# Ledger of designs, part 44: miniprotein binders against q53ft3

Target 1, 195 residues: q53ft3
Amino acid sequence: MFGCLVAGRLVQTAAQQVAEDKFVFDLPDYESINHVVVFMLGTIPFPEGMGGSVYFSYPDSNGMPVWQLLGFVTNGKPSAIFKISGLKSGEGSQHPFGAMNIVRTPSVAQIGISVELLDSMAQQTPVGNAAVSSVDSFTQFTQKMLDNFYNFASSFAVSQAQMTPSPSEMFIPANVVLKWYENFQRRLAQNPLFW

## First folded at step 5 (miniprotein)

Design mUd1
Fold by OpenDDE base, second read of step 6:
Structure mUd1 (fold): chain B 195 residues (1-195), chain A 80 residues (1-80)
Amino acid sequence: as target 1 above (195 residues)
Amino acid sequence: SEMKEVRIKVDPDEDPREIAQEAFEFLLKGYRVRIEIRGVSEERAEEYLEFIAKYFELHGYEFEVEVKGDTFIITVKPKE
């Protein structure tokens, strides 16, 4: 359902589902991370009237996780960029992950996505400077995201002769991925906020 | 050519996917990329070449392959 991208790193498309409505990505070496992109994969939309609250956690001086609300993703806004570099010394807020038994490595930060009612999300206040508002920054980061995804997907491309039968898996022609990439770039160039 | 060139020297134990991705990043920046794979067996070289060639073909890049002794060289040109 969700993807997570850190600039200069491979895209993550396999979130740990810690509950029916909660997903977590691990971020190793989090101290070097400035921005994180969270996006919907497009495979499964949010249920009607629901979206995703995006949280960031990092270990405090005692090694305990500190969670902060970064912002939101919705069917209407399926991607968002967050600046996390300035949050690493902040205080935590109320979060839906506190009661969850999440397996984690102490040196690893996490992105948590909680599927919640849109009405409830509207009542929440993200931390102040987490949202990236610059169109230029957004465009640059989106381009990096696209390139990263395309490179990742393409690295698994094989000819039909090289394919190993896997009846339980669905396959997408590399052609389709390329077309999607080209179309998305074109749309992005026309309007960075086309969604 | 006055085109900026980057040389990537690869050890035979490196993952060809990582090499291709690194090369691709430079190509996007407008660099010609010269991938040099050294000290590999013929079998291993074929694996590298097959993967890298397919990767760049998929992306629509032109490339050339040369063999010099025990070194395989793939030169990829950026898109104009």
Scores: ipSAE 0.000, ipTM 0.176, lowest interface PAE 11.1, mean pLDDT 78
Fold by ESMFold2-Fast, scan of step 5:
Structure mUd1 (fold): chain B 195 residues (1-195), chain A 80 residues (1-80)
Amino acid sequence: as target 1 above (195 residues)
Amino acid sequence: SEMKEVRIKVDPDEDPREIAQEAFEFLLKGYRVRIEIRGVSEERAEEYLEFIAKYFELHGYEFEVEVKGDTFIITVKPKE
């Protein structure tokens, strides 16, 4: 029913069923994984009123599994991308060897999918997921686009004394462009999804 | 009538912002857009895929992700 994809690895389509409504994919060497894609296979939908809650599990310092809710897949949204790199333990730059990489022990994380009622899913709060990083990436993209547009437009700014009459050309005052740019940046900082 | 489809083949070395814009123009014209990301390093393809998928998610589009051999495919549907 489900697939799990990590770039550069064989796609997994055979989840291990651990309960009637629960499926698990193993993620060996998970410390090298930044993102995981979870998706539904084919055209077979969830039963009416049902969806899938997607969890990530890693071993803690005592080797005990810690499950975290990443998000959901539903008939209306059958695929999702999750960032898991921020959920791994350890601040790399704090080790006594500075920037030196510590030899890693092989470790296995898991992606879990629980088939649940949509009403139950609506009451759950995901912890760390790719939506936050994607909003940030989109904000960075938008910021670069705004910077590029403003810099390009302003490079053609001229004073009235430098203008030559042209009936086929339209001109936009540079201060109008700057005001729009500043307002857009401010609104984007308050709410990246305002537009 | 038959839905029009456009296939965009991409190398992850290309700017994902330009590909997103190109695809968006086709979606606004009513095309179904199939973006194929092929033959790349693990992390580059994954980051590219994430950017494109979330861009269309934020704009309210329905999309699907599939794998065919060494190619990651995002199919984005125009709004109904």
Scores: ipSAE 0.000, ipTM 0.140, lowest interface PAE 19.4, mean pLDDT 65

Design mUd2
Fold by OpenDDE base, second read of step 6:
Structure mUd2 (fold): chain B 195 residues (1-195), chain A 80 residues (1-80)
Amino acid sequence: as target 1 above (195 residues)
Amino acid sequence: SEMKEVRIKVDPDEDPREIAQEAFEFLLKGYRVRIEIRGVSEERAERILEFIAKYFELRGYEFEVEVKGDTFIITVKPKE
């Protein structure tokens, strides 16, 4: 009923059921993975009032599994993207997989899905920045790109008094760059996909 | 060989999740499970039935629901 997708890898559609309400995907070579997509296959929905809490597990320095709550999938939100690359140094939270003897190898991480009551899920707090919105990520990237460009361009700004004549070169007033930046930001805010 | 059957009598105050989990444990052991809901209000029984049915459906089990008089019965078969 669940699928797991890592970019550049084959989709996994066969989760291992390790308990009545728990499913696990193995992620070999997890250190090379930045994002994971967890999704429902659409064959079997969650029972009414239930959803899936999605956890990530990696071995700590002692080889013990560290589980962290990434986020949730529900019938209303049947897919989610999670960033796992930055979670390797985090402390484990309370997790439903602790009592399970899951065979682990040092290079293999796991995605665990626990079927839980929606009310219970609402009380849980995912690790920060694990849940990725495609739109938000794009907006953040674009903003960083714009800032980088503006900073770069502005570093070359000189007053007219400081200008050295160069007849072969075209000059653009810094104000033009600023106006462009402001306009672009406005457009981006209105519609991140305006381009 | 006759399939072994376990009958679970539901306590009116029992959490449907606990009932389902108990049943599931028996299913994993190869037992057919018959869940009998007695002595509960019709509304409560229906809620329990709905939960249990969905619980086992989610896990790919086949189940049957029967109403016999004032008794609601869910029968779940183990996976072969």
Scores: ipSAE 0.000, ipTM 0.141, lowest interface PAE 10.4, mean pLDDT 81
Fold by ESMFold2-Fast, scan of step 5:
Structure mUd2 (fold): chain B 195 residues (1-195), chain A 80 residues (1-80)
Amino acid sequence: as target 1 above (195 residues)
Amino acid sequence: SEMKEVRIKVDPDEDPREIAQEAFEFLLKGYRVRIEIRGVSEERAERILEFIAKYFELRGYEFEVEVKGDTFIITVKPKE
């Protein structure tokens, strides 16, 4: 249902479902991440009156997750860019005891998506200006993401004659990926926020 | 064709969900909706404005906010 993209990394399209209404993406090496794009894949819309609240979590000094609301994705606004640099505790701090007193926790953060009523979402306030609104930078970023995803998926293309039967694996025809890519590119050119 | 406009005048004690839903119905019919919330200096009026703005932002509508005297005005444009 959802996709998650970090510049310079492979796109993630397989969220872990942790509850009926909750999905997560793992972000390894999150200290190197400045921006995250969260988007709907466009195949399955939210039920009418529903949307997704987007959260970011990082491990604190004792390994407990600290959740922050970044913003929302909805059928009407199915993509958003979030700046997560500076949302982590102690970011940019040169505290003398920071390295001495802080036991290193796993370097994995998470993006969480909670499916909620739009009216409930309207009552919530995202943490300070995480959303990025520049259309030009968004267009450039998403074009690079599209190219990366298409090239990655295409690198696994094999003819039917080269396939070894594996009933536990799922396969997507290469022409379906190409059709998705071309459709997305066309829609992006018409309106970068089409979604 | 000429764009039609509907005006909805609101006092701060109104239910913002009901106001937003009424405005949404007009937007679906192709109307531009002008919502006027009296009581700019009142906390409740500010919360109603924020709710309505967020309601339409989440649904992908374009809107403008303006202050005239003691009144917040949010104008929401239909899609197309």
Scores: ipSAE 0.000, ipTM 0.279, lowest interface PAE 14.8, mean pLDDT 71

Design mUd3
Fold by ESMFold2-Fast, scan of step 5:
Order: C-alpha cells, then structure tokens, then sequence
Structure mUd3 (fold): chain B 195 residues (1-195), chain A 80 residues (1-80)
C-alpha cells in the first residue's frame, strides 16, 4: 500500500506489518539520509475517514527507538517529503507504537505508518522542520526524484500475459505508477507547497 | 476460535477495491471477514478471487479459500 524512497537508493514497496494498523520501513545507514519520501501506491485507498500518520524513529545509545511524528498521508494527499537530518538528536514525540521498544542495530532507523482516524490526525502536531517547504532547489529535487522513479519503474512494464508468477517477486501494475506520477505532477504544478 | 465474523457477498462486477476497503475496516476492528464470490465456473470470478487473495497476501494477512456450490469463499483472519 505504501512506498518509501531515499535519493540514491532503491525504492522500498514492501513495508513490514507490525500490527493490523501499523507498518514500518527499515532505513539502514540513516546518518547519511537527509530526506525521505513516503507515498501510497494508489492501488488500494485508505478506508473512508482514515489516513496514515508518518513517524520517524532512530535508535538511542541503548538501541531503543525514539519516535517522532513527521506528518500525514491521505487519499487526498498520497505523498509527502520529509527532512530528517535535523531530527536525529531530538526528543521523542507522542506515538502509537507503544511498548514496541525493541533493541535494534545502532545504524538502522525506521519510517512508521500508523493508520488512524482523520479526526484524530487533525489534533496532532508534527515536529518542527520535518515537512519540506517548497523552494526552487527542493522543487527541482522532487521533480528529479519523481521522474527518476517513474522512468525506472516503467522500464519494467510488461503486459499481464507476459508475466511469470514468482513467490519472491512483487509486481506493481504500470498503470498504478502512471496514475501516481500524473497526479503528483498535476498537483505540483498547481501548488508546489501541496506537500 | 473467534465468534465475531462479518460476511460480505460479492458480485464479480463490483469494484474489488471497495470490497477490500470494507473488509480492511472490519479486520482493523478484530473481526474475521468472510468474502463470498459467486460464479465458480466464470473466469471473472476466478480473477476476482485472485485479486482479493493477492491484496491480503501483500498486506500479510492469513486467509483460507474454499468452494461451496457455485461460490468461492475467502476467509481472512485479523492480525494480533
């Protein structure tokens, strides 16, 4: 349902489901990451009245996660870019991951997505400076990432008749990628701050 | 065994995304969801079953498939 993209790395589309309403992506070597993009694949929408709260966590000196709320994705706003470089030494915010304080490798961070009621999400405040405001450089960066992702993904497009089922390989219909790309470009052109 | 179950009867002409969304809401509430797809002998019903099964497999849910008469039945279990 979700994807996670870091500039210079392979896109991740296989989130780990850790509860019925909670999903995580692992980010190894997180000290080298400045920005992450979280997006919906566009195949399956959120249930009516629901959306996703996006969290970032990094391990503290004891390997315990420190969670911070970055922002939200919804059916009306299915992608967002976040700056995480300034957050790696901050204190944690309120988070729904509860007693999931498991020890992990010191260099691996996580993006967490919690499926929540829209009314609940509207009453939460993301940490400051996480959402990327549009400036020329960030608009260019986002456009480059979007073009790169679309061109890369579409290079693997095959008809359903040409597909060979593989239990270890996931396939995303090219039409889903195209719809996401066109929707994002249209919104970016209308308002570069729609993040 | 769980006693809370919801049953969703499906015509293969319906949008499978709407059915998956409805089922997902019940799974989040802890219900077991039984989806009944009519038309075992029809290719459209087989494609519908494959789509629903793939959706729940991708999202890590456990499910069982059975056939009763002319109906495919997929039963999806909530996660703990």
Amino acid sequence: as target 1 above (195 residues)
Amino acid sequence: SEMKEVRIKVDPDEDPREIAQEAFEFLLKGYRVRIEIRGVSEERAERYLEWIALYFEIHGYEFEVEVKGDTFIITVKPKE
Scores: ipSAE 0.000, ipTM 0.079, lowest interface PAE 17.6, mean pLDDT 69

Design mUd4
Fold by ESMFold2-Fast, scan of step 5:
Structure mUd4 (fold): chain B 195 residues (1-195), chain A 80 residues (1-80)
Amino acid sequence: as target 1 above (195 residues)
Amino acid sequence: SEMKEVRIKVDPDEDPREIAQEAFEFLLKGYRVRIEIRGVSEEKAELILEFIARFFELYGYEFEVEVKGDTFIITVKPKE
């Protein structure tokens, strides 16, 4: 149902279901990640009156997850870009004692999606620095890249739905993702600012 | 023969997309591109650096980032 994209990495489309209404993507080496993009695949909409609350989780000093609300995705707004660099400890800055044999284990963060009532979502406040500024051209670029992928996936979904009126499950074939990469890469090669 | 290099000085109010496109055109011609962004302590300069770095990372270019005084310098190498 959902996809998760980090610039420069392969898109993830296979979320792990951890509860009836909760889905998780793993973000390995998350300290190198500034932005995460969450989107719906376009074949299976949320039930009427429902949407997805998007959370970010990182391990605290005791290794326990700390969840923070980033924002939302809905049938009307099926993709969103989140800045996570301001939410994690040890982000980007070199430690002054980095040369003193301090070993950092690889950290795995998570993006969580909780399927919730729209009325319930309206009562929640995302963390302040997760919202993407309109002056950040990179986030605008990644939003356009996502919109392109979402539109491509949606066009495939429409064709699939026409052949199978009630599809029982949703999977994106590897070649569909490859075709999206080829099309986006080709357009950017011709004009890097087509977006 | 010596590698050709072009130097792009960045105005903090310039659209980073125009900078990326100019650099990309030179890279396609075989130039090494040195992009200099003044204002290492300013939010706009950091956003421009981030955009350019991620743009070239996305397209598989090798680059180096260094700081000299008040200037971020990102040097992007052409592909073979």
Scores: ipSAE 0.000, ipTM 0.113, lowest interface PAE 12.6, mean pLDDT 65

Design mUe1
Fold by ESMFold2-Fast, scan of step 5:
Structure mUe1 (fold): chain B 195 residues (1-195), chain A 80 residues (1-80)
Amino acid sequence: as target 1 above (195 residues)
Amino acid sequence: SEMKEVRIKVDPDEDPREIYREAWQFLLKGYRVRIEIRGVSEERAEEYLEFIAKYFELHGYEFEVEVKGDTFIITVKPKE
């Protein structure tokens, strides 16, 4: 049902099922891993009202697993990218992997996926910095504002089925808006503070 | 109605930031966008993954990832 991808490594599509609702992937040599992608294979959706909570586990100094909540995958958002570098010294989160509370190999981490109710998932808080996207809320806001403006402006061109002459109104060609959007978006990606 | 798809073939030396600009143009027109990156090094793959998270995840887009031989494939779905 799930896949796990690490840059420079073979993709894993055969999770170990450790319970009816719990799946794990092993991540050997995890200290060299910065990012992990977790995704659904697209053949079997979650049941209605269900999703997957994604956990990361590393062995502590005595080999005991320390589980941390990274985030979620759902039918509406079937893939997610997580940054795991920098998470290896934290305390464990509350987690549903009690059956996995065992001593294990020091250099092997795990990604765990627990199939849970969406309502239960909404009450949980992922650890800081797990999502790559947490780094810059102002850039996120600015990009969303840019997208909103472009979509809003373009919607008038698409929705208008018939033209009635109105000499008092001005019109702006859609391709001019598109060129502005492209230039602004590119500059924002290169330097969020360019304006 | 049938969902239309566009393929974007990416040179691994290209700036990852160019990809989302091109993809965005097609996503807004209702196309599914398939991004194919051939011969990806580990360093470049990490950059593409981080960039995908920053752009597509933050803006609520759904995407799928696939590896086929030496080709890293990212398929992004348009919003409804």
Scores: ipSAE 0.000, ipTM 0.183, lowest interface PAE 17.9, mean pLDDT 66
Fold by OpenDDE base, second read of step 6:
Structure mUe1 (fold): chain B 195 residues (1-195), chain A 80 residues (1-80)
Amino acid sequence: as target 1 above (195 residues)
Amino acid sequence: SEMKEVRIKVDPDEDPREIYREAWQFLLKGYRVRIEIRGVSEERAEEYLEFIAKYFELHGYEFEVEVKGDTFIITVKPKE
């Protein structure tokens, strides 16, 4: 029914069913994970009026699982991206997995999906900044890419006096790169989908 | 059907989730589960029905409802 994807890892399509309405994915080496994608496989839809509350758990200082609500998946929104890297030190909230004896190891986090009524889900508040919109993700990625490129390019910047003649090479003034960067950032800020 | 049946008597104030959990265990064992809610209002019975129906449908179960006097009966069984 559900899949879980971590970048650079194999997709998980076999959730552990810990209850009739609860599914869990193990995330080994969770400290290296920034984002998780949770998605429906498309084999079994939610019943009408139901969806999935997605939780993340990590061990606290006492080794006890701390669960946080990340967000939701529904038939209308069958996939979601969650940022979990910033949640590892957060406070736990009430969660539907507390009564379950889920075996955990210190290096393994878990994604839990609880099948719930949409009305109940609407009353829940996910932890801030966990859910990443596609647009926001794109903007963040683009900004990081731009910064990376600018830093890379600028590292090669030399004054004309420092230049070694290379007749076979073309040179672009650094100010052109800067102008491009500034212009691109401005456009991106105005409309992330300007391209 | 020759399927074994389990009857669960429910207090109308009981949490539907608890009923679901109990019923589910028997369903997994291949039992037909008959949930009997006594002294329940029609409105409350509908709440139970809605809850149980949604959760069991998710797992491919069928349900039937009948009313006998002041008792609402929800029978859950596998579809196939």
Scores: ipSAE 0.000, ipTM 0.107, lowest interface PAE 16.9, mean pLDDT 80

Design mUe2
Fold by OpenDDE base, second read of step 6:
Structure mUe2 (fold): chain B 195 residues (1-195), chain A 80 residues (1-80)
Amino acid sequence: as target 1 above (195 residues)
Amino acid sequence: SEMKEVRIKVDPDEDPREIYREAWQFLLKGYRVRIEIRGVSEERAERILEFIAKYFELRGYEFEVEVKGDTFIITVKPKE
């Protein structure tokens, strides 16, 4: 019914069903994971009026699982991307997996999906910044890309006095790169989809 | 061979999910499950029914509904 995807890893399509309405994916080496995609396989839809609450679990300092609500998947929104890298120090919340004896191994986190009523889901509040919108992801990526490029380009900056003549090469003034960067950032801030 | 029946008495305020879970355990064992909800409002009964019906239908079960006095009864059995 569900799939779980971590970038650079094989897709998981076989969730452990720990209850009739609860599914769990193991995430080894979770500390290296920034984002997780949870999606429906398309084989079995949610029953009408139901969806999936998606939880993340990591071991606390005592080795006990701490569960946090990441967000939701539904028939209308069959996939979602969650950022989990910043959740490791968060406080646990009420979760539907507490009564289940789920074997946990150190360094292994878990994604839990609980099939619930949509009305009940609407009353739940996911942890902040866990759900990543496509626009936000794009903006963040673009900003990081821009910063990376600027830093890279600037690392090659030399004064004219420091330049070694190379007749076969063309040179672009550093201020041109800076101006481009500033202009691009401004445009991006105004409309992330300006391009 | 007569299918064995289990009767589950449910508090009207019980979470439909818990009702389902309990019923499901018996269904997996091959029982017919009779869920009896006493003193439930019609609206609440409908909500419970909708929940149970959707879950069990997806799994190949049939359900029947009856009202006896103040008791709402949902009988779930494997689909023939």
Scores: ipSAE 0.000, ipTM 0.124, lowest interface PAE 16.7, mean pLDDT 80
Fold by ESMFold2-Fast, scan of step 5:
Structure mUe2 (fold): chain B 195 residues (1-195), chain A 80 residues (1-80)
Amino acid sequence: as target 1 above (195 residues)
Amino acid sequence: SEMKEVRIKVDPDEDPREIYREAWQFLLKGYRVRIEIRGVSEERAERILEFIAKYFELRGYEFEVEVKGDTFIITVKPKE
């Protein structure tokens, strides 16, 4: 029913079903993972009125799982991208060995998907800003923002001959703005999460 | 300059090896490749995804997978 993708890693399409309504993917070496994509395979839709709550779990210092709600997938929004780099154990955390490099068993985190009522999901609050708006919507918004900024900046462009001497003012060549715009647009098209 | 993109629409009966071979040719030319798989069974989609992902992962390519309706979309970025 579900797939799980980590950039630069083998895609997983065979979740372990641990209950009638619960599915899990293992994420080995999770400390190197920044983003996780969770998606529906498209062949089996959710029953009417239901969707999937997406959770992230990592082992604490005692090996016990610590679950955090990342967001949701639904028939209307069958894929979601989550930033998990800020949620990992020891990252931004204060614990007895947080500043030390210590030998540990290889870390394995999990992505959990719980099939729940849409009404129930609407009442839940995901952790931090883990959820990233849909790739298409985010890309479209960012393209519009880039176009708006470029047009705004370009509207102030003047030729060298039209400049009045003003030693206290700073100027940026229009070509620098254009080059930034083009590079940003290219990178956004390649990977909407590059920043 | 803007990055060039090519879109590859997958025939459900096509050998997955032909799909990656075609994508690879465009990646070598600096294109971003968008592979669209539509109207396949879940089992076939899993097989195609696993094969393509394994190929690109082993060769150090970055890729992204999306599902939009009944269409699986794999986007692969060229190397620098």
Scores: ipSAE 0.000, ipTM 0.105, lowest interface PAE 23.5, mean pLDDT 66

Design mUe3
Fold by ESMFold2-Fast, scan of step 5:
Structure mUe3 (fold): chain B 195 residues (1-195), chain A 80 residues (1-80)
Amino acid sequence: as target 1 above (195 residues)
Amino acid sequence: SEMKEVRIKVDPDEDPREIYREAWQFLLKGYRVRIEIRGVSEERAERYLEWIALYFEIHGYEFEVEVKGDTFIITVKPKE
């Protein structure tokens, strides 16, 4: 039913079925993985009223797995991309000194898909600390880039009276750049959620 | 027209940004857009997915991903 894609690795399209409603993909050397894509193969839809909850699990230093909810796939939205780098051991605080003191052996993580009622899925909250932080960081970075670009472009603005005609030179009115900037900011505010 | 589909075949060397512009044109006209990327490595496919997902998610679009052999297929739905 499902596929799982990780950069630099063969796509997996044959999940291990561990229960009638549960499927698992193994992710060896998970500490090298930043993103994972989960998708439906499109051959068989979910039964009416059902969807898939997508979980991530990795073994801690004691080998004990803890499943974390990443998100959902449904017939209406049959693919999703997840950032898991912030969920790996030693990523919590993101401080270099903390990471320097952490020694990790190669480990196998898992992506789990649980087929659940849509109503049940609606009551669950995906892990928010790393995802919300990354969304906020992305929004801040994007806004900073927009500001930097606008300021850079505007620094070249001259009045028409200061221009010397040059047929080979192209010009863009400053207000066009401003309109683009404002439009992009508005769209980002309406949907700041990245994959 | 409503519920019509257009296919965009992608050269593996093409800049993903050009794909966004093409797809956007058709999505605004109410077409479903099927993007077929053939012969790409999984690393390159993930990079395309990251960019495409980010672009379309920001704009509020839904999409599906399918893999058939060495072909990566991304189908983007128009807004209602």
Scores: ipSAE 0.000, ipTM 0.129, lowest interface PAE 18.0, mean pLDDT 66

Design mUe4
Fold by OpenDDE base, second read of step 6:
Structure mUe4 (fold): chain B 195 residues (1-195), chain A 80 residues (1-80)
Amino acid sequence: as target 1 above (195 residues)
Amino acid sequence: SEMKEVRIKVDPDEDPREIYREAWQFLLKGYRVRIEIRGVSEEKAELILEFIARFFELYGYEFEVEVKGDTFIITVKPKE
């Protein structure tokens, strides 16, 4: 349902589902991360009237997780870019993951997505410094992101004859990757800050 | 066609966006651009070609794809 991408790193398409409505990506070596992209894979949309609240968690000085609301993704806005570098020294906020025992490894941050009602999401306030404010920074990130995603996707390209059956795995056709790129470029051209 | 043509030889590990940027500069000057990719698997080459093709389609260019031996070729030209 969700993908997570850090510039210069491989795309993640297998979120850990920690609850029916909650998904988590692990971000190792989080100190080196400036931006994160969260996006829908296009395979499963949000139910009607629902979207995703995106949270970031990093360990504090005591090793305890600090969660902050970054923003949202919806069927209408299926991708978003967040700046997390400035959040690493911030304070935590109320979050839907606090009651969950999520196994964490030291030096690993997490992106959490909570599927929630759109009306409820509207009442929440993301941290102010999570939004990408610089067009130049966004452009640089976008370039790196697209390169990384393409390289990752292309490395898995196989013909039908070369495919190995794996019933437990979901497969995405190559044309979906292209479609995603086209849609992203279109939206970016219309509004560089479409998220 | 009397249109000037430039050939861009591409390393399989080269960033498709860099190829696009280079090609774009020539296209803006009115050149036909021929991109040649050697030494890649058919599957990977197809993805690269499609990716590049889509870039140019977004800006009103046409493309042709052909395979010659181990070389994959995309030719980009303005739409007629």
Scores: ipSAE 0.000, ipTM 0.158, lowest interface PAE 13.9, mean pLDDT 75
Fold by ESMFold2-Fast, scan of step 5:
Structure mUe4 (fold): chain B 195 residues (1-195), chain A 80 residues (1-80)
Amino acid sequence: as target 1 above (195 residues)
Amino acid sequence: SEMKEVRIKVDPDEDPREIYREAWQFLLKGYRVRIEIRGVSEEKAELILEFIARFFELYGYEFEVEVKGDTFIITVKPKE
């Protein structure tokens, strides 16, 4: 029902079912992973009113799993990308002697998917840094692409006197493109998810 | 025309505007357009994939996103 992708690795599409409503993917060598993509395969939708809560687990110093809620996938948003680099064991340790006494043991992290009621999911809070980072990164990329598109389009601007007739071509006034760009920027600043 | 589908392979170092321009030209001619992203970091692939998907969504095109092996694919359908 689900797939899991890490850049440079084979896509996993066969989750291990550990309970009627719970599925896991193993992530070996997880310290080399920055992002994970979780998605629905599209063949079987969630039942009405249900969705999937996505968790990340890594082993602590005693080998015990530490689970964190990353976000959700639903029929309306069947894929999500999560940044996990800041959530890994040993990253930014607060114990002054932790790094001096740690014997690094290669271990496997996991992505867990729990099928839950949408109402229950709405009451849960994913790790804030991952969600804000993803939205901010996408917003900055979108802004840069808007700038690049406007600069590109304006590079083709010519006066009517410089145009050669071509009955098969359509022309759009540069001012119309500028107005669209300014409106899009304003709306993006008000709500980065308006599109 | 006889050929109804075209494939566009994403070059990670190229300006994405060329992908949109090429895709749009084929869509206007009635072709189904398959855009493939491979050989990039996952962060770059995520940004390119999301931007391409949002671009076509913004202009009212129907599309499908899929993953096959290590390749991200967006298939965009022409308007009728």
Scores: ipSAE 0.000, ipTM 0.105, lowest interface PAE 15.7, mean pLDDT 65

